# Ledger of designs, part 16: VHH binders against q9lmt1

Target 1, 351 residues: q9lmt1
Amino acid sequence: MLEKESDLTAMEKPNNKHAADSFSSEDLVSPVKKAKKSEEVSGGGEAVAAVGNREAEEDKPSFVSEEKKEFLVEADVAEDKGARHTMEDVWVVLPDASLDFPGTLRCAHFAIYDGHGGRLAAEFAKKHLHLNVLSAGLPRELLDVKVAKKAILEGFRKTDELLLQKSVSGGWQDGATAVCVWILDQKVFVANIGDAKAVLARSSTTNELGNHTEAGNPLKAIVLTREHKAIYPQERSRIQKSGGVISSNGRLQGRLEVSRAFGDRHFKKFGVSATPDIHAFELTERENFMILGCDGLWEVFGPSDAVGFVQKLLKEGLHVSTVSRRLVKEAVKERRCKDNCTAIVIVFKRV
Short names: E, the ipSAE of ESMFold2; O, the ipSAE of OpenDDE; V2, 0.75 times the mean of E and O plus 0.25 times the DockQ between their complexes.

## First folded at step 4 (VHH; framework vhh_7ocj_1)

Design r2 (at its last look DockQ between E and O 0.26; V2 from the best seeds 0.00; counts 0 for: pae E 2.3 > 2, grease 26.3 > 24.2)
Fold by ESMFold2, look of step 4:
Structure r2 (fold): chain B 351 residues (1-351), chain A 123 residues (1-123)
Amino acid sequence: as target 1 above (351 residues)
Amino acid sequence: QVQLVESGGGLVQAGGSLRLSCAASGFTFSSYAMGWYRQAPGKQRELVAAIYSGGSTRYGDFVKGRFTISRGNAKNTVYLQMNSLSVEDTAVYYCAAEYTKEVGDFYYTYDYWGQGTQVTVSS
């Protein structure tokens, strides 16, 4: 019985990024970026200034919490340069991501942008993507899955459009992959371009072992994202149709391993796209947590391995902040990850 | 469809060496993490070594530098070189793979195990 599964042939390969970023010697962190954040906060409307928001400061649950099953979302991030001289990963953790778009639906947003060739594209995406998604009509009153997906799609398109204009005027070549989550009410939307990955930890409703209380069985790891690499059939077809060449090393024009990203201006004419895959699922009592990670994390953790590591720490009662830090510390210190490593752990607690 | 076939086990004198092999078929070998686990009678399975798709490795604490995991992607085979064996290393050694399958929009993970190969270390 040596018959291959046809679904395996269609499945995206795990993170196998051969040195697309290994030889980027210009990716040094400038002290100007540290000073910019201080001046950016003071020099104009702050993007981070929701401290005075009275409506979001009440301890009371949302209006009809007893009639509707709810969950708490607790999340945190950790990052480490690894062995690289620069840090090109950028992240977003917004448990309340409503911004200036009020509404009755919960809105949370989490993202990792894995920069390459510099961090300018990743920083641009952090600043603009979520706002562009909201402006494109992300639902705030009545959840409509198709409308939400359309808003996310348009947000990615607009963000890349504006980024490319700035890339032209600035003369830079930065690109960034993205793995993004929006939580609207009880529905989770996952969108990605590139090779960063989102993994869900979900309890089983049917155990092939015995019967145990509290779902004592290990959680199932479910990979929520498809990697976009130039060698994969649909991505390859788009690239070749646009006149791009996938070299024997598996890279577009011998250089770019990912087939979708924000930026990468010179590769857009060869079929590099910022069009995301977008999927959604409903939160139930089975969904325990999610892990978002850049490719550095997944080089040294398989999905089940990472879920098991996080589950163990959560069962010990550790807060998500400690869990995320220990996950990245394990990846870098114990497992010797050489690349930038960033992880967001998002925990769902039913109330 | 997934098959993991271990070989290379047997009887060996304490202080000796043994090389285990695991031939894999039914999935894209180079893309998935592979590992070796062991189980003595009446004890729980424990990790001996893992090798990830990027080539990084991880070892159980008891290994103490004596074992080396490697993969030959062209041969779809994972190896475990075991040196300085002691009686405490006596166990059945299992090859394992973490495998994913697309179901609907998402990719579900599965753990697959070989049937095991006996390693016996005499004093």
Scores: ipSAE 0.420, ipTM 0.726, lowest interface PAE 2.3, mean pLDDT 80
Fold by OpenDDE, look of step 4:
Structure r2 (fold): chain B 351 residues (1-351), chain A 123 residues (1-123)
Amino acid sequence: as target 1 above (351 residues)
Amino acid sequence: QVQLVESGGGLVQAGGSLRLSCAASGFTFSSYAMGWYRQAPGKQRELVAAIYSGGSTRYGDFVKGRFTISRGNAKNTVYLQMNSLSVEDTAVYYCAAEYTKEVGDFYYTYDYWGQGTQVTVSS
């Protein structure tokens, strides 16, 4: 039956226009200078005899140019929202992260940010972290490992500081875990907060012939990241000293599983930190590839299992883009990952 | 020393049930995965079931809902409930675990195996 009703209103307005300003010109000029000169002369001829001193050919030390073992890095990413309503994962793939910065040192950057409570913290980290690390003095020509680690630490600190300010002003409470890689020439830096992981696939033997050992030797899975969960003894102790309570479900205040993250502004007072662990190593012929993954990937893959899966596909000659897609597809479709799933596969090739 | 100890194997009639248990010891970290494999005489070792750190599970194609893998209250224990057993399920069942070991500045992941437990299903 019932009826009603109505209204109404339209409101309008306004225009405003302004303004042009002009700033100017100046000239600076100068100057010229000059001149001189000339001379001259002359003379004489004497024919002194060419005593053929057999200069001993000093064996010029063959500067064996240390053939800079150049590594080619091929990387790609795949993501799937899985069974979740929204995608809270964010990623970065920058094979050449030295763009727009001075220097000749090759820099690559890869990252996965796994957002919780929303995507805003992950998106903020994606936008700011790498820039903050560069601004903090990540080496560009002469690599000092200590300077690089310091720059990464400061970049994380600055990113979280700015993110928390944005969180307050924006009225949101999102957090994000992170796994980040910087490749500076042959040096690799892995930084993480939370439970996102980096796994390195390494050969057990250096074959003298530089050929990736044929089909038979299983690659070793090396976890390059320490997980930061509230239930882990060191993190638990730190959180408890900060006045946090870990519930029977292993969560800080019954809500947060990780002990380190960007954002999570309400949990900072309980000892949640954005201070990463940083692992640094040098690329050798033993390093085959690296897998970065969010917690969703690692909930349905072990490190060795993931390495075996990727190794098989690479041996089939598949491109890294196909390998990353198949890894995520296996996690979500075949292994029924219940969370967002993001993976970056980074392949190291000797040139 | 890392050890996986299987128990619960034995003789059962077709249509019967068994519960296998595997207890892991000597680990400082939680497993990324635990699982059960089986090897029948003259056959290759095959995956029966796996459970990952996140609680997700994977089963061999032959399981067809008959078996259930679970973790105990202790993170380093795994169970395999096997129902509706058939003569074809006769095999040595092996517990496996994927664990990380800290070695210097690295965490190496290793696969560990139990000695196996015999499961025999009679007609």
Scores: ipSAE 0.280, ipTM 0.689, lowest interface PAE 1.8, mean pLDDT 84
ESMFold2 (binder alone), look of step 4: mean pLDDT 82; pTM 0.829

Design r3 (at its last look DockQ between E and O 0.31; V2 from the best seeds 0.00; counts 0 for: pae E 5.7 > 2, unsure alone 61.7 < 65)
Fold by OpenDDE, look of step 4:
Structure r3 (fold): chain B 351 residues (1-351), chain A 124 residues (1-124)
Amino acid sequence: as target 1 above (351 residues)
Amino acid sequence: QVQLVESGGGLVQAGGSLRLSCAASGSIFSSYAMGWYRQAPGKQRELVAAIYSGGSTRYGDFVKGRFTISRGNAKNTVYLQMNSLSVEDTAVYYCAAEYTTEDSSGWYYTYDYWGQGTQVTVSS
């Protein structure tokens, strides 16, 4: 039956206009400097005999310019919310990640952040992590692996510190796992917190011809990340020493599955950390491609299975954008991933 | 070294049921998938069922809801409940698993491991 009406209203207003300012012109000047001229002189001819000293052509050491084996990096991303109502994954694909920072070393950056309890931690990490790593002194001229690892560690620390401040002021409790890759010239750095993973596809043998092994040799799947779950013995011990309790369901305080993450401000006192593991390696002819994925991808793909799937599509001559889309589509549509699903495929080509 | 041991195969009448079991042993760092394949005489090996780390499953097209793969309570165990068996299901069934191991250099390699197989024979 019941009716009720009510109306409420229209409010309007305002305009504000201002202002122009003009700053000016200045001139700076001139100078001319001069001409000088001179002169001639002529003198004479003596024909001193060309004693043909056959100077031994010193074999100039052919500086075989170590042809810097340049690797072309092609990468793309795909995402799908899956069966979830919201997408809490965010990603970064920066083939040129130098931004405004000085240096001559090629820098590429790729990352997946898997948010939990919301998207805010993942979005914050996406915005700040790479900048904090660069600001912490990621090398751009002379690559030192120790300096690079230190910069990554400090970048993660600083990002989590700022994120936690934002979490308090914003009144949110979101967390995020991360898998991050930096490519500095030919050196690859993989950093992770939580259960997002990086998987490298590597050839077993260098064919003498430098060509990627013919169609027949299966690529090896190498996991470059260690998972950080509360149930894992080392992480469990660390969490328990911090006063955390792992429930029968394998979750910290019955709620959080991962032992390392950005944010999760209420779980920091129980030993949740944003300190990444960092793996570093050099690109060789054996490195074919890398797959970054959130937990949703790796719930329905094993590393070897994912490598086989991607390898097949790349052998068909498909572009990396199509390969990444098909990988995520297979995970969500065919394999019925129940979570958000994000993948980055990074292909290494020798030039 | 990781070893897979199958059990539960044998002779069954058409329309009958079998439950295959597979147990993995050895130095396993991480488990990503376990599954069952089969190979009939003169045929290629084919996927029967797989279960992934997240609990997702996939089945061969011929399964048509007759078979169910599940994990055991014990770590690194998998079961295949096979119902409504037919003569066409006669094959050697192989347990397979995808595991990561750490090498001496601290690298984590993922390998496929296979059992020796168990014979399933369905009589008319």
Scores: ipSAE 0.433, ipTM 0.766, lowest interface PAE 1.3, mean pLDDT 86
Fold by ESMFold2, look of step 4:
Structure r3 (fold): chain B 351 residues (1-351), chain A 124 residues (1-124)
Amino acid sequence: as target 1 above (351 residues)
Amino acid sequence: QVQLVESGGGLVQAGGSLRLSCAASGSIFSSYAMGWYRQAPGKQRELVAAIYSGGSTRYGDFVKGRFTISRGNAKNTVYLQMNSLSVEDTAVYYCAAEYTTEDSSGWYYTYDYWGQGTQVTVSS
């Protein structure tokens, strides 16, 4: 019989989430106990050979625009409370969010909202953000990147405005970070506030054939989001100019580690913002999948580590629903993530 | 551009201890993890220990509490304290790190970087 060994340096580490402080949530959700409906799109399409690399004209990373190809999006989510008694992560998985009008752009939407101080802000964002982005003019027929970015910016602003009003009337202080994806036709938009991440798995140009063998097809991890923490220079400067104090523990007013979030009503006057970073890029044959994750995932998985884990399972032929569940199970059970852990895996398949 | 340099390997008696060090040099945008893998002749490279940027650690099953990984503050250096060594621990130990770097196209790529390895030999 194999004995379990102790790890003198692998202590239970504190984290910067406030998930365990809540007693009020009645709508706990766990993928290990309760199935969640997800929209999935599948097809028999395979990646086709393409020349060059497509670029997103307005941000990093960039592609050289060339031939556009159709793709199918398959995605699923998994979540686990970890060692907490409450679940404050909330998610959206909509592989088809186009309302099915003939001739409209394909629209997919994915999001993770990592709630703190309760899940009310995360739940509000789940219910309202996509609708507010649509109402702000997200393109439906002809893609216009500037119009799409403007609609996303306005959607975040409007959502936080309405959320803060509800926070006042309801007497709550909840906040939530967000990592969001919209896919319009072949263009991907990534928006974030806070410390959740989006990571893209992309084929390497140094391995020309890519599919020579399983070992000869490494995917590279590209981090698409910048974390917003009070201690980072740009964020710190805004907070300090607004009269906020960053304590020695790195938290605004000793309490809030993130510098951008929905809600957190009492911290808005100190420079906490719901204004997202927004990046866009074109999908080509090189983009294989994305991983969205809350900070719980990324505290025990580096981006390359997570991409390799997911790639291995996809190569074994596992469906994305199983892949997402195994990723979260690895984080919580094997790597001992104690916080809420949520991940969305989004797979791009060429038609 | 990025280079990992291991040190501290050598010959040690069974039951003894050894401390490995790995230092990273070069232009690094973000560091997510550093750690150690090992490879004995005829075997596959296997995880010994990793430490993530948040301080969380992971160990290979064979470690059984004998090894401890730690990170130097603000210096991209990791240490592996190896206690209760046995002949089965004889291998080349490789430092590995997961770093993000910006390339000329403006993409923030995350790669695994590897050191050249340091020999650890445990005599009976």
Scores: ipSAE 0.058, ipTM 0.546, lowest interface PAE 5.7, mean pLDDT 77
ESMFold2 (binder alone), look of step 4: mean pLDDT 76; pTM 0.772

Design r4 (at its last look DockQ between E and O 0.01; V2 from the best seeds 0.00; counts 0 for: pae E 14.5 > 2, SAP .697 > .668, placed apart)
Fold by ESMFold2, look of step 4:
Structure r4 (fold): chain B 351 residues (1-351), chain A 124 residues (1-124)
Amino acid sequence: as target 1 above (351 residues)
Amino acid sequence: QVQLVESGGGLVQAGGSLRLSCAASGSIFSSYAMGWYRQAPGKQRELVAAIYSGGSTRYGDFVKGRFTISRGNAKNTVYLQMNSLSVEDTAVYYCAAEYQVETPSGIYVTYDYWGQGTQVTVSS
């Protein structure tokens, strides 16, 4: 699957100066531009969200009696089959996702499952993944990031295990990618398998001209997910060690482009995995909204373009339901996305 | 760092044509899109045209089919062919590029790069 294109739109204050955060200059390496292939740690280490320019990381004086900052989370989804005759995307929007697992921690859940070879795997994941994550011990009283990540990981494993059993008994070969979000208290967890993408819109810390408002500046687009394609080094290595062949078209056995998915029963023996990448970050006043999208959205929207599009509509006072619908309508009607297109917009508002 | 160098601006009679170019150094053409924006005195900057790494293009509504954005064969230069110019096209035209950087933790951050601008003046 190809990396999504971006669109240059609506940049405010086109000053003749060049502005950049120090964060990116250290990581800029021209020879690796073709890859979202990072030397990502695959071990059990827990990492704080990798946004290194967030101010005041948890080094406040002890004994401060300040109340926690609260958020209102508003979200909605839009979908369109595009030019396809079928719709194989499914979604979850649960601003309160406690189900039968009540607790003192906020619990919200959002997901897009992009089905391939049929809708059955995506529908199964929609019905079972969150419950399996809760049952695996997703924290509901006191936040523990390692416990939360473990629960998410086990939820994915259990969901795929049960899905594969149903796939055998039903004789089907459906698969689905996933991009999932959980919000617990002030922490956001993002998990993915496959090529759907999550993008965070975040305000900058300080511009050179310091005197104009940060609300007047374009938001930065942060892509929180790594695509899992058979051609990427770690994915390719696992596939080849399992006896899989990556054809010249970049597909496993000439057929499957993604290297991680729920289902795809006959490809599991060739190293297709349902093991997610999981990242977490803290919500602060800088995180404005997230966009989850299937690959159909990102084929016609670059991350910065999508963030700018959504930001403009939110600044006009439009409700998130209208924003999500207009985003998908733009992708399908104006930009002629041919594939299924699904997007979830998740807005963080301070109370 | 990414560097954007613009050329091709100047004075032209109404109905005439100009070809703007922007030479990009660094990794812009392997991952990113490039675009042209314009700003007339006292007006907000507006999109003229954008071209993506896969070749898809987008135009501002005021272009009305008169301008064409394209890339050179080596993809390190972007062009804006401007035909049927009118006095309303008088502005400073900026080349812009968006570059995404992966951090060690797998998070991507965008950076915006701008050229210095090139003046286009259309006389009656």
Scores: ipSAE 0.000, ipTM 0.244, lowest interface PAE 14.5, mean pLDDT 76
Fold by OpenDDE, look of step 4:
Structure r4 (fold): chain B 351 residues (1-351), chain A 124 residues (1-124)
Amino acid sequence: as target 1 above (351 residues)
Amino acid sequence: QVQLVESGGGLVQAGGSLRLSCAASGSIFSSYAMGWYRQAPGKQRELVAAIYSGGSTRYGDFVKGRFTISRGNAKNTVYLQMNSLSVEDTAVYYCAAEYQVETPSGIYVTYDYWGQGTQVTVSS
């Protein structure tokens, strides 16, 4: 059956034009002066043959001050809920604000936490992990790689301990994967648990001129993280030794896909761990950028494909904020990522 | 803005002791680290000692157990007990404090603050 109807209207609103002004002026000219002149005199004095004492120029060792090749780090993040009802990803972007204090060892931090079973574990990790790593003695001076790795390991341990206490008292069971980066001057530390990934874009050759590779050489994608899934042989063996069962669907107790995570308090007894893998390297002119991403990003992007996509946009002169947004938009809108999607793009610029 | 007020520097004879004090003011937050750096004439600034919010400590290699950093009972205070001082320890000593703040946008920012420095002179 029937009905109707109606209308409503088009309103036009308007034009406004204006206008103005001109400011002009002026000339100022000023002037001249000329002066003089003179004069001659000739005198011819004698060529006394000064015996050149060849003082041995002691080769003063040129302390070539190794100009500390300062790397600028530009980073931004984008996120999209995708087709999910909730956003369970959280991120950290910690730029070094110490620009006002020359000579201080730079410390930058970037992280993505992908929550599962809720957002609470990811939010807790975001709030506490970096502070716990710093509190464990992450170096700000006299960089020692072993000291830094120890601080990161202790920071992860302490964060999971506190998170599990909060999980019990709060009555929640959430877990979170993590990919974390610390940049200490030119030293980069990448830590991960679960299936969040870091991918480095590296040039194959350093051109002598220190310019990034000519427009034609593809950057190499280097995965800096190892995934921790229950189905992987080493993780599977560890989980089974802890009394966990991996179902035919590849999940611990038929529920959890990852073998390492923050939280997941019910799975800790089955060997789920918050112990990260840690990769460390030094920035050189070969390092162009890094991509951090959750599993949602990496479901629809391969490492080389993501590097190629980001490289293209950076070559167009786009700011890192636009690049990160376009990467996530491509993942969700064009490539039909069905999960939450978060990415951090970190660009390394030589100064 | 955080201000660091240093005290306890001065002239001391070789083998003597000094206790440097630093108090941070102007922040509602606790520092995640406080420390002492030194700069001698014609040398680079170097770490003397640092203490983190978790209680971990770091020392410069030259310290060799002679110095001890500790937190005070007051919020954002740090002490450096320096024993067995030598002429090579003559420098300007700077207090430093590091803060982390989360912005409303969810971005973390690290702030470094420095004292004006206090002269430590060790005579032979």
Scores: ipSAE 0.006, ipTM 0.300, lowest interface PAE 9.9, mean pLDDT 83
ESMFold2 (binder alone), look of step 4: mean pLDDT 79; pTM 0.787

Design r5 (at its last look DockQ between E and O 0.01; V2 from the best seeds 0.00; counts 0 for: pae E 21.3 > 2, grease 25.1 > 24.2, SAP .714 > .668, placed apart)
Fold by ESMFold2, look of step 4:
Structure r5 (fold): chain B 351 residues (1-351), chain A 123 residues (1-123)
Amino acid sequence: as target 1 above (351 residues)
Amino acid sequence: QVQLVESGGGLVQAGGSLRLSCAASGFTFSSYAMGWYRQAPGKQRELVAAIYSGGSTRYGDFVKGRFTISRGNAKNTVYLQMNSLSVEDTAVYYCAAEYRTEVEGLYYVYDYWGQGTQVTVSS
């Protein structure tokens, strides 16, 4: 009913995380050009004229190449307002995210935007970010990691630029954090601003017979994102250089806990940035699933705890829709999460 | 590969009811939002109802509580119960699969549409 009536306390986020920066893929990938795999099994050679009915009878050639494994991506979301009277979380689940930008590369997109000070910034990001990333040149035909990262970076910049213009004309000061995933073919890109988190569940070892054992061993939880809080050294340095003050309660100007977000117009001059951390990794047989979650989820689930919970349900044969719903239900009903709680579970299945 | 097959359309008197069904195949039904759209001659296609993967629903303003969308995930089928029909409801009704981004979709990656079923309300 009164979805936008809580802009004063929306910035009350958890104080910290318990994971170090896990990925450092900010460097340039290659100074030359590593854009071609030089193999006839590449997706770039599939012709449009080959849409005959005879494709339905073929068996998929599984495991033709270790670096070209075929994966199905299945995902779903669940959300709950928790004990709050408003819902400021917004999400995107696009297993096929090509929109008006078709191409030979598979493209999937998933995101959670955690609004604060209102829902308007989160809603704007949901509407514009992916389109801006596509428009900035996200690869659709030939996979190029540097080009993809550049498109994502520009998409964030453009989205915040446009959002701030709307914020001025509309007279609002809403902000939103983001955790985003793009899957291009077999490459996963994770981008974040703020304190929402992405966690990967990955097999760590092979059994004594050389087989990959998921059923006998707990999957390893890998935190793919670094939280951006005003108190953390790199973030604090940028804020203070811009003239911002980190109060004794750890908040910028006594108000804003996160150091990166879309919107938060009046804090942009004090070093609040919409520039994301961007990480990429290749899907192999070891990557089982990912969990994206707002800070509400992670307040009551540690990363390893969440991975174990999801793994158990997937081993029981439950569909991802049920798994995501049970994860959020456990967080809210059994673990008493009182904040908005949103989770996306993304499952990678071999074919 | 993807198929959406509508059924249940036809002629009905004003004040009457119809139930539309849409059988879906060729994709992971439970992961997608499903919707009903309609198009009357000379008008743009408009949303009638949507049901999202989590069970949340949305209705066009003109529905005014008369229609109910539901889904049977075990049968890969989405339904539209239409009550209190009026002449203004005469249109071709289309089943669609939408990539769920929110209660209101802004962009659809690939539009999976049925061929439509005619609903005609007499009087």
Scores: ipSAE 0.000, ipTM 0.107, lowest interface PAE 21.3, mean pLDDT 76
Fold by OpenDDE, look of step 4:
Structure r5 (fold): chain B 351 residues (1-351), chain A 123 residues (1-123)
Amino acid sequence: as target 1 above (351 residues)
Amino acid sequence: QVQLVESGGGLVQAGGSLRLSCAASGFTFSSYAMGWYRQAPGKQRELVAAIYSGGSTRYGDFVKGRFTISRGNAKNTVYLQMNSLSVEDTAVYYCAAEYRTEVEGLYYVYDYWGQGTQVTVSS
């Protein structure tokens, strides 16, 4: 039984011991010396010729309009129920996600919700999360990262609160994991709960020429999400502090694998949370594409493998819709994904 | 400016050894995880070894104890000692630096890469 050591790159928190060195501002009152006096001298009036005022053409500071490096975002989705009887995955693809909240900032939204115990939690999240994030004050005029984070966190909180009320009144117990992306101009926010993942494909070098480097530049797969499973040490500790028991099968109360989700109303008392992790980055020429996927996709694709697969198809000049379909088809048909499989491919193009 | 400069690559016979070096500048070296990646022709880039700021290490499955990553903080240098090299180890080896931080509860990842050094293992 080969224990698959889960490659959790432990984010060691650097202990920022802020040594408060108290530099004492000594008030050196240096004295105002009395500089002296006088003299008059008179002399003569020679008529120096009118050198023509060449109006110095004031070099109007060329406002180099910071050419807002506009990134075109192309995205599409594919889904397949796989070997499952029902599809519990739900997705959102909104290249223009402003809805009733107009503003100068471009806003795009993409999400995958993976339902468990049913589809109702995922469907509820799809309907309400983005609206709740916007209503919570997602920036639309001036980008502020703190404000955006606060809006995303409050949107998740409010969505789960309303979902739990609906769960009680409706008599259902469904939960959902989530991976969500908001693009505000060039700033990307990735939020997740559970084991849905976002993977960024990043170039190692900025080619000076701004061209997406020819066929040979290896893309690095960067996982932008932290998985929230009950078996993971930090999540396990949190769940146990809440009185939850993780069974030998790695499940909370022997039933739930994830430690964060929307819904799961019976597991909230055991420390199941809808609080997301949030990753942010700025789009540069190094950002090629992003893959959002449910757990079903990531069971049969590693991050690097998925990036390589998508990169190959994009290099063939395939449209993002074909790429997403082929990715899911490969997962389900060729790699025999046993679960629902949903993927969103988001391609970043410099304009 | 951030720079990662690899050295120590070259031609070696199977069963031989190489020591790669990566000189780092332009960032707080001690705060970054340092790593070596490789890319063989027609293959994907893969992790060879990483050393984190705390000194913990990670190796690719193919390493099987043959390679050792270390850092010299005083010289801002990371090393990869490669022993028992095989033809399958032929690749361009890249030095990388990665820093993960939480700022105001947002996670940021900064990464830098060297230009790579060719390692060729002959039969």
Scores: ipSAE 0.018, ipTM 0.415, lowest interface PAE 5.6, mean pLDDT 84
ESMFold2 (binder alone), look of step 4: mean pLDDT 82; pTM 0.824

